VH-VL binders against q9lj97. Designs and how they scored, part 10

Target 1, 262 residues: q9lj97
Amino acid sequence: MSQEEQPKRPQEPVTYGDVFEVSGELADKPIAPEDANMMQAAETRVFGHTQKGGAAAVMQSAATANKRGGFVHPGDTTDLAAERGVTVAQTDVPGARVTTEFVGGQVVGQYVEPRPVATAAAMEAEVVGLSLQSAITIGEALEATVQTAGNKPVDQSDAAAIQAAEVRACGTNVIAPGGIAASAQSAANHNATIDRDEDKIKLIDVLAGATGKLAADKAVTRQDAEGVVSAELRNNPNLSTHPGGVAASITAAARLNERADI

## First folded at step 2 (VH-VL)

Design V01 (framework fv_potravitug)
Fold by ESMFold2-Fast, scan of step 2:
Structure V01 (fold): chain C 262 residues (1-262), chain A 120 residues (1-120), chain B 108 residues (1-108)
Amino acid sequence: as target 1 above (262 residues)
Amino acid sequence: QVQLQQWGAGLLKPSETLSLTCAVYGGSFSGYYWTWFRQPPGKGLEWIGEIYHSGSTNYNPSLRGRVSISVDTSKKQFSLKLRSVNAADTAVYYCARDYTVRGSYTFDYWGQGTLVTVSS
Amino acid sequence: EIVLTQSPGTLSLSPGERATLSCRASQSVSSSYLAWYQQTPGQAPRLLIYGASSRATGIPDRFSGSGSGTDFTLTISRLEPEDFVVYFCQQYGSSPFTFGPGTKVDIK
């Protein structure tokens, strides 16, 4: 028996789950050429070019292999990429600028740009022996959402995600009266009665200063991210998350904390 | 170790309101969706709706307008109310926990079931 | 809503035989959102398979799931006496979540 005499097997498609840490329906989808083109365009918008070794490069490689194998055709787009988008968003967290890449609301890439903290407050904290934590907290991730989706009208998906985040940060089975979850729920309810998007309460109105509004805070874990994603997703009729929204920011924070070996 | 126990009225007249409660023992109540299903005699399951500990609900569109689900987080209980019942609402009703892993959903713990009969 | 159909409605077999149960969807369902349940008369359903092919905790390896798109299969490699009950498939990829009508596995 020789390997040369064995029948050739058809190549299997390269799926999102084969190359990225994604879940659900997206994980089973073959990477399509237009998905890769959308990511390349998004990276170019944010970075001025396609990042070497980034998600766009990985997706282009996979889409090319899938075209060669006959699993996808030029111009094909996965339904999740077409409906929920392929986006690249920047968020500022303490000590770093994070650029997160999304397909269908799920994180497929991230870049951390360390930012020197050179403020009077940071200098003063250093003098009195206070130190910056490297772990990103739930409150910090919620504040980062202001940068990627601050102008988004608050809806029930957002309110659910924020409630899940507060519960996980505080370790309680109730939401605090007058806290961020209560504010998000009130905003979503109010916005349901408003016709013009410009008149609706926005995420920035709820999430600005989130670290100071939480009764307790903690470093974001993968389990925290799963809970927040689940809450946002279940409160959307299409069972999806908003690109650059609360679930996306919490997921990015969890992955950064994991990579930082905190 | 999670256990769900349910109770409520099993015999109803047409036009009355069905009221069932499910209590959760062991494990955490927060961070999960809690759901109601029903199963008419000899038929498959029908999803009724779900609720999060915060009170956020999602309902089956075919029952929307008649159904409401509520929570009591301090008691770790959630309740189903179905208004204007008729003979077609006769079924065994179940409560269950929705276990979510990375966006994938399964129902892993179930209540014992309550037989509801609607008759004159 | 997505309609699930199961075939056959009744499957008559003997202990030790292989059972193959089919679930067909009216439109495409991601394999990540397809589950199988077992139900003993008078009891709540028991989760067997989720994500089309992943066994739930405590489920014997004689149970396996496969399929994609609109066609899914539950296989029981060697039927045990306790396996002669009803099986349901379920999709949870779109709201409302829907179930098949069930396949009854009964003893020949």
Scores: ipSAE 0.000, ipTM 0.382, lowest interface PAE 17.1, mean pLDDT 78

Design V02 (framework fv_potravitug)
Fold by ESMFold2-Fast, scan of step 2:
Structure V02 (fold): chain C 262 residues (1-262), chain A 116 residues (1-116), chain B 108 residues (1-108)
Amino acid sequence: as target 1 above (262 residues)
Amino acid sequence: QVQLQQWGAGLLKPSETLSLTCAVYGGSFSGYYWTWFRQPPGKGLEWIGEIYYSGSTNYNPSLRGRVSISVDTSKKQFSLKLRSVNAADTAVYYCARRGYYGMDVWGQGTLVTVSS
Amino acid sequence: EIVLTQSPGTLSLSPGERATLSCRASQSVSSSYLAWYQQTPGQAPRLLIYGASSRATGIPDRFSGSGSGTDFTLTISRLEPEDFVVYFCQQYGNSPYTFGPGTKVDIK
């Protein structure tokens, strides 16, 4: 009866590398249904809905095709997504809000939304801004975190991200005694013993003036951002990055630097 | 100037638990990953696992069911326990410090022999 | 897991010559997490190069690293007597962290 029907030939799975500009082990992984669900949840948390043209829509389409092809099953999660997370992070820079989407520490989506510049009548505070005319440095990206998450109590994930940023800025594998990473470690340890959030040391207390506190500085690269994201994810109990936090700021800086030259 | 010194039992019988400790002298314990490796006689290096100074761990999946790593921040020490050993666990075991770029300081090594 | 292969297995050269050692990964590895080590038999490994191309503290400038993706190279510009030992590459960008099998640099 089925002699006139040719059996369906196996199709190759749709991998991360097929639809996103990712590298390494992630590029060869079939996009799994739970990876897509995690991204959809993250976009809904950040945007209040699934972003049109966002990574979640692409991932849902790919995961559905992979399920139909028999390459993945409902409930499957890519090991890199489970291990390093699926996250969406926002960073405010002068004149814009940058939202970056990650799977396994690698960028799969980015959106830039213009934000109104505050009028002179409303401005009363001293403002430290990130330069958009030249490459953004690691120190400048750390200072930008003060604007988006300055009042956040410093925790272990913040300290890890700041440590990664400092060693990348300085080109060493150790942190400077009395530097910002050491300060962040001290703050996180102190805050673990404090009951009231208002009494905890905040990110502004550590990151204000970061450009002047780093022994060396450099333009943020994509590799720098991946390292910082991995450090923050690995040291967070929920395996996620904080919206507007250190990883988000470094990632926004890397993407803006790429747009200027590449 | 950082030095790692390790110690623990070198002779074990099958089914026993291997226990090794590594102490950090001369430098900061905070801000680093503390890592264990092993090298069977005449073979290559195998990563066992790591612990961040705050207690977060990552283990090699091939050993995950049997391995645990812990820290004692007050003593600047970290320890490896490997349960249910057998002859295949015979190796020189090394502790090491991992910064963000690599394993820059290593312990002297401990030869562990598992024999009945 | 990412498998690292090193070639050649043994490199026979004379003091003063240049050594070029190759490390190939089964999957792409971020250069930020590729390291080279030197090991004298019976001793712990010594970090030479991290981040594919950066020399570790105290490492002579005759040692250099390069590469990206799946292909990495360690170069020793002029071999000294103490350099005739085993070298291996390591990746620690992807769990589990893995080492290559090593290249032995031996005297001709």
Scores: ipSAE 0.000, ipTM 0.402, lowest interface PAE 14.4, mean pLDDT 79

Design V03 (framework fv_potravitug)
Fold by ESMFold2-Fast, scan of step 2:
Structure V03 (fold): chain C 262 residues (1-262), chain A 120 residues (1-120), chain B 108 residues (1-108)
Amino acid sequence: as target 1 above (262 residues)
Amino acid sequence: QVQLQQWGAGLLKPSETLSLTCAVYGGSFSGYYWTWFRQPPGKGLEWIGEIYHSGSTNYNPSLRGRVSISVDTSKKQFSLKLRSVNAADTAVYYCARSIYTRYGSWFDPWGQGTLVTVSS
Amino acid sequence: EIVLTQSPGTLSLSPGERATLSCRASQSVSSSYLAWYQQTPGQAPRLLIYGASSRATGIPDRFSGSGSGTDFTLTISRLEPEDFVVYFCQQYGSSPFTFGPGTKVDIK
């Protein structure tokens, strides 16, 4: 794109704050050509084209003016846009789809579209309504693994089984910082680089006191056992589970709990 | 250097909900889109969706009615839930960081992958 | 909505030879939004090329990309033993982001 010389050049750049309701450091920044290109690309990814009257059009116009004024050069990017990005995202809420345009984490555009169909609920209604009298819990089954395989070096299949167990015990994918699953994953990764078995992190190092380390616990069900077995099996190169390992202990617990439910 | 680690249940029955979590280590969580992909056995990759650290999401239209992605900024984690699974959802699932820079948008780094099998 | 087709499905060559892999899009893709990935069996994909022709950090100069519109090419000038893996093209210019089915580079 070429343009004829203008008789008068702008004395100040067009900043984000001049055209958008943004604050802080971003508001004072001249809109740069690459910022505008990134927004145009983001709108195309979401809408299939640059949206008429959207942020990309405003930013392209401002960046062109700033380039003509000598305040920015082709290829320039605002530091905040380079660090935090330029993006367009859709958020589904009850009754509507909201499309929001961001630069450096701040909103520069927002469009609301009514939805004819209710949005999927962002609701986790997990009722742990199980009898706990004499039932073996997931935490107790994990502790039992210490007795049968406590000296086994932690590998990726163990880590997968432990995280499946923790997810099922808590009923969510939100795990406490430094939780048992995260510890098992770290141990497996560490052990992959260690040659001597004596120097590797063992299952006892991760699973001792598991009942106290889980954010929540529940009685082991057949469904829980199937999930844990599958996780261990699928993350093992030989597609097998370790005898006396995590999957074996969870399976035994499920069977015992099933027999008690008369 | 940023590293992603993922975990979740590996075997599901038809109609159940898939739940996977991805944790970010060694780098900044804020300011990026975090994304999920899947790869059925012997096939190419399929984009599932992405989430910004603020909670704003974009989903593949083919999965939009069944998928939700959430974020826990304090733990530097993001999670995928895919409802009403069936055999066609059997795949290796990957998390990845979406980098939107002056050079365009691409994905790096990736998590290690999790094999998910849906069977009766 | 953009379908990517890769050819050939399998490319059989010897170490030291040049490999040329093709990616064709069902509709025009800006070269700024085309990437190539390498995938070793059992591992996550590794980014090789973005913007159709720019090498990612740490990628050897034997890898190069070219093309525009609907036709894109990945070239490996001299195949090394570690290059006998699967390659995928990807567009990120339109939602949903889509990948090709892959080209397997195999030892002859």
Scores: ipSAE 0.000, ipTM 0.360, lowest interface PAE 17.5, mean pLDDT 77

Design V04 (framework fv_potravitug)
Fold by ESMFold2-Fast, scan of step 2:
Structure V04 (fold): chain C 262 residues (1-262), chain A 117 residues (1-117), chain B 108 residues (1-108)
Amino acid sequence: as target 1 above (262 residues)
Amino acid sequence: QVQLQQWGAGLLKPSETLSLTCAVYGGSFSGYYWTWFRQPPGKGLEWIGYIYYSGSTNYNPSLRGRVSISVDTSKKQFSLKLRSVNAADTAVYYCARSWRGYYFDLWGQGTLVTVSS
Amino acid sequence: EIVLTQSPGTLSLSPGERATLSCRASQSVSSSYLAWYQQTPGQAPRLLIYGASSRATGIPDRFSGSGSGTDFTLTISRLEPEDFVVYFCQQYGNSPYTFGPGTKVDIK
């Protein structure tokens, strides 16, 4: 490969403000590996495992991208995290336990865990909580695509759909360096130069473990599906979406999430 | 499903250059750290260095002057060159993949390299 | 560099027994940046545990990890015949990445 065609490092770090609703000095800080480790340890101590779509998973993905870009090194800790801590606090309320995650004194995550009590109201609350936990997320819909189209070579329509999905999941217009959208774009660009399909990067190569690779996640909405479908459609030479592909999986998730419980 | 296969010369004389290649089959090359390790007979593993798929490298300081790792993204391959070998370089050499730059979840089969006069 | 030491060097047990393997670091390691590997002689290492306590995909639940700071433990609750192999700890919190010298689990 020539110098001009070699892969380049990410141009800027993933900061706290890129993935969380934080303000002030923390928002501009690159997420460091030790910050992520402290959060993972805190979540494991409190929950017995790392929460899907939780702050630890987001921070680990960001810290990995930042290490690749040379913005942080293994063992680095953000000054605000070192000084004010990475903490998880739990508050028990009737019928629920509320867990709030903090970095440098600012909220980066909050979860509600139903707690069983011997009342009809508590049982109803738990059923509602399980239904909400059953909502299909953007990351889960992307992983489902592995089952329906995992062997498909990644093209520009797939990359556009994945980028739209990541942007909607994270609530920002900036894709994470080394993240799933960046990987999909790299795969599509690479595949455009490859003649043999068996040598091309496949959707399974990009989308496996998608829930852990996204900086943030959310339940799929109709608006999310419309955005992803539009992106895939506009970037496909035939002006169509692939059956069982990214747009199809996101659309199915949106429809399932809209079902009425009566 | 994803497999690493490695190859290269296993018998070397002192002062020669070791050259090993690792190829990725059935999975993505992009987004991963591609790493080399070695294990002398009867001893533990030693990290040699890694290369990001983008071409950025980091080497163990003990080997930095003699080692280079390169990548060929179009072929989904990465290679190790270790110059001026001596008997202390006799080891089984492994290539490995790191997801998120943390731990090593996929390993090649290993290549025994013997340096003898 | 962080030096990892493993004890005992050799652990002699019978199938069905519990094995407890220790890994100590010369400096504090982030509690999430320690991994455990299993190695059958002549084969590549297999990841068992990462982040001190998280079990890798496909690893049986008889394997568990614990610890933080400088002291880490791998526990095998009930040894199976295939578990009589070598185990290595590895830290990835600080460059250069380092491994312990290994603990060999031998059958009595």
Scores: ipSAE 0.000, ipTM 0.356, lowest interface PAE 21.6, mean pLDDT 78

Design V05 (framework fv_potravitug)
Fold by ESMFold2-Fast, scan of step 2:
Structure V05 (fold): chain C 262 residues (1-262), chain A 121 residues (1-121), chain B 108 residues (1-108)
Amino acid sequence: as target 1 above (262 residues)
Amino acid sequence: QVQLQQWGAGLLKPSETLSLTCAVYGGSFSGYYWTWFRQPPGKGLEWIGYIYYSGSTNYNPSLRGRVSISVDTSKKQFSLKLRSVNAADTAVYYCARSPYFWSGYRGMDVWGQGTLVTVSS
Amino acid sequence: EIVLTQSPGTLSLSPGERATLSCRASQSVSSSYLAWYQQTPGQAPRLLIYGASSRATGIPDRFSGSGSGTDFTLTISRLEPEDFVVYFCQQYGNSPYTFGPGTKVDIK
């Protein structure tokens, strides 16, 4: 007979089916920390904040319990969440805006926001952008880079731009241990030792889920874009930015946000 | 709790190809780097290579292009092939999860049980 | 490649004593990418410390790591019977990732 080295853990994880009305393979999956982070990112993108009592809050609580029980670790992502996505969709219907939250294609939350029939005043307020809830954040702009340059090998200029973006998002001059900037710097250093582009770490490998991986986030400003552009330029031998890269995405976000504030 | 289970042929002759598979249970496969290590009897560990779940790979140059790592995301498994084996390839082979790029500063936090591979004539 | 050297090769101590294990790199290594592992013969390595000083989940507080540049240290403040095994340092900041040759901690 052998003695067990580790203390006894909870016998069962908190699964999607334990907290949501879902079925199939998803119902039996333990809720993972990155799933919860992706939902928080999606809620912030849509609502401008994490919705109180929403799916993100429920998922964070479940993921915390699962980490404590040893069933999942920080950075873990459920395969269904990674493959089919964590999505928040808004549908306008007469008199209401319906926001539906999905994990792996199944509904985990739904909120109905009463909306008055559009009036001249309401339409004018929307055009002016009096609310910053629809403003594009630094994390969202970094995720957008995955769509335009996801297959680009990470180099030192990318790493510098990502570091500038993280420090601006978090309001600190120190990059977070285990954060996106640290991952980008590691990827750039590693890629410098690799001959074949296909074997290098790509931007998608670093930037996927960026909004959920940042300790803090903010609406992109022109000053943020200038800082990121400068970082990318200074660390590129040709003193240029990649057309669909980090600086380009942050710059586009800043321009869109400025147009909302006429 | 995440668990890695590995399997494959343990006895090979020189010039054959080693094939090992590692399966991930109890946790997410997506978003991680999956890596192979080996340990010759009585010696230290040697890194072989890794694969990101999307298919991007990196290999130890010392293996001279003899190594290939592949992934099957639907089965949550990844595999190692090492061709043209010789006696120096005799070792215990380990698969492991590497979150260092994903979390930035983490080591290899989850390991398979190991597979003893003996190359003899 | 970066070569890691561990000293001493064998450390002979009694339970309850303090153990200090050294790892030296041939080139500067970011402390963010230095780890320590414990290995019982016949078993897979167990992660103890990552990022030179961060304790892995479930690892007792008697284990601590320190160091930067080329010099790193693993300290076990009070040896327990189960601690008399082999310890490896690893760098994973530069490809190829490399391990030290190990330090064996013996009861004798």
Scores: ipSAE 0.000, ipTM 0.383, lowest interface PAE 17.1, mean pLDDT 78

Design V06 (framework fv_potravitug)
Fold by ESMFold2-Fast, scan of step 2:
Structure V06 (fold): chain C 262 residues (1-262), chain A 121 residues (1-121), chain B 108 residues (1-108)
Amino acid sequence: as target 1 above (262 residues)
Amino acid sequence: QVQLQQWGAGLLKPSETLSLTCAVYGGSFSGYYWTWFRQPPGKGLEWIGEIYHSGSTNYNPSLRGRVSISVDTSKKQFSLKLRSVNAADTAVYYCARAPIYGSGWYYFDYWGQGTLVTVSS
Amino acid sequence: EIVLTQSPGTLSLSPGERATLSCRASQSVSSSYLAWYQQTPGQAPRLLIYGASSRATGIPDRFSGSGSGTDFTLTISRLEPEDFVVYFCQQYGSSPFTFGPGTKVDIK
């Protein structure tokens, strides 16, 4: 019983994992006041104000509770937020604007907003009964990885995730010669022989223009995300996915597509 | 590879409006802040303002509401207008790209060639 | 706004020597929000260092950055002929983003 009968601390900090679907080191970190301030600033830059019900509001509440509990003090910043940043990215897709919020490269908020029809061409397309595709594709999710991890040197884990993504996009069990997966594998092999990170081939070098480089594309599904996550995880020595990497971007796309369908 | 090319009128009289355009070749236009700077002769750089591909803008308060930046996503271009110019606005003007994927990524990785703007009577 | 001062205004050295350039902020700046740029006369600035110590893509390892709070340093371990140009520091921790007045590295 001594193993089962453990007194809990009377108060515990509110961590990122308590309020967001994040993993790894970030999940166990108490949310700090400066993290919340950085998110508020990022939301204000993108939206012109703090987003109602957004990550900044959640983080502000958590940071306030953590200050009251004595777990953090004013001006504190989580190491991952300081090192990898707190960011908000917007992507315009047909019929919608998708906004994704990140801390340390991991998704903490996502919003899909229908766009007002702003052009005569868009209005004409709707009038004639043309359906605008609002789902995020595998190619688009790969290109989005450039925004979150473009400067990361390509390693075997990245190459495996990109291969899984291409196979799922094309509906085949072989990769295209000279395709994006072949390029990623070549980059990973080359980088394994290079000593300096600055001389290595980066994810942006492989994933820029990914939509145009795929032989076929499709809307990202949960099953697609599971396959890509599994591939990246299996090929990483630490059995983890890179924050803001390929698996993270494909997972974010799958979640956004589920919300758009409902 | 990314290249920024800029153009616009280089000689202005006091009270006129400065108009400069920057075009982005290669790479993605979406997901970045597109920024204007100026550098008066013999002085350091001054940040003017920035625009996100969605049209959201931020401006340096010292330019007193004289500045506007616009974007044309279909052409991958963004433009600066500075109204009511005077001799103090004489500078080399630069466009630049800023990544937004981290709070530390407000540094500027690609720059236009610069445009010398002279305001004189 | 945060005012950045750079010292010395001019640094006279010979090729092969070590250069140390200082940037001081009027108020505390997080290390995550300081950058260094190199500028050849008549050309656009070139990013060298961001986040006080992270080297930008393609920048040789002879360039390094350090510092925190109000005091930041750019070090060039062994000056090459192309390094005799102007260097600027920049803070991006608060709006408006501000730059130092520059340090000119001159050949002796």
Scores: ipSAE 0.000, ipTM 0.369, lowest interface PAE 17.3, mean pLDDT 77

Design V07 (framework fv_potravitug)
Fold by ESMFold2-Fast, scan of step 2:
Structure V07 (fold): chain C 262 residues (1-262), chain A 120 residues (1-120), chain B 108 residues (1-108)
Amino acid sequence: as target 1 above (262 residues)
Amino acid sequence: QVQLQQWGAGLLKPSETLSLTCAVYGGSFSGYYWTWFRQPPGKGLEWIGYIYYSGSTNYNPSLRGRVSISVDTSKKQFSLKLRSVNAADTAVYYCAREYSGYDWGYFDYWGQGTLVTVSS
Amino acid sequence: EIVLTQSPGTLSLSPGERATLSCRASQSVSSSYLAWYQQTPGQAPRLLIYGASSRATGIPDRFSGSGSGTDFTLTISRLEPEDFVVYFCQQYGNSPYTFGPGTKVDIK
């Protein structure tokens, strides 16, 4: 039988942590009907339809079970979903388009669409799979963040994630003076004193040309993604990651590289 | 709510090609990696390879050169072909869905299995 | 590739007893990416535990996992009649994914 979609015991609601790899406050929240409706709307906006067996379908099933159990009512939404949103973001990385689904800034679903060369002949080739692109590096993943969150003001969570990424890329425990992590920390400190968002330093100002600014670079691994996600989460008051941000881009790169690693 | 149903020829002679198909019912086919495994009698499972619903594949290096996995998105099916079989290929073959979430690499839905016997 | 070994090969116990199953990796498993499956003879595997210690949806709380690095353990606190089946560990910290040879839990 279906293990991932099985309801919990009748006395307990199905929570986000029961069906998704989420942490903090969100993990303990019963999945509410409006959370599921928001995800369904977001998937329809991005994909043109709800993904069967995707996050929206899982959330609809869980919300229905919770409603039957009396734990939630029609029209209910979790505070985190209402405040931080239910979003679907697309990140373009070398060789793929990654679509990531978020509730309250945390990943609940991810889909990788390989993007082969522009010729029809390449689509017929079976010699090299579409996922066997050159491995995405930490620098490349950081540059990809410019496309998805380039206009975001740099805050402390961004600076922490960038620091973790630089340390992992370079294999060091020290931040390079004048390096990308130092620039991100400086930007976050500066932005904390600025009232108007328009006047704040943006991620594009820090991450543009990241590959050239790192002393060393490496292919993104699952462990690298874990470290970067952890750094961003721990430095965010809501214990969440920014949709399309640094952690999201590093996670997308790690997932794609996992598929190509043979 | 997801069900995987598999079928194909179960009795083969050495040098023939194994062909198995797996169909997905009740859940989303798009956005997932679909995987084949095998289990020789009395032994543990061996990962064979996967296919993303768009056609991208990756195979276990130990079987690379003999394995091909294909997909038919309109039918929500994916198929395994293993060339030049021998007695060591005798096993129960399973199709499965790779979990898709914050984490990945473990398998939440499985087909019923198909016993494949290779004998002269 | 990472080679997984499981011990004991066969564990003979009675219903109500505690079962402890071991899985050892030939090298450190990245981020404790280790899963446990239950398999009834003639049937497909059933996911029990992932990430070394996270219980899969619908799995009874008598099942628990622990460990990191090269040493992992599956514990069944009170064996039920349906638990007398085979258990496999799987690592997904490194490609290719690999499985242990299994531990059979037999009734005395």
Scores: ipSAE 0.000, ipTM 0.419, lowest interface PAE 12.5, mean pLDDT 80

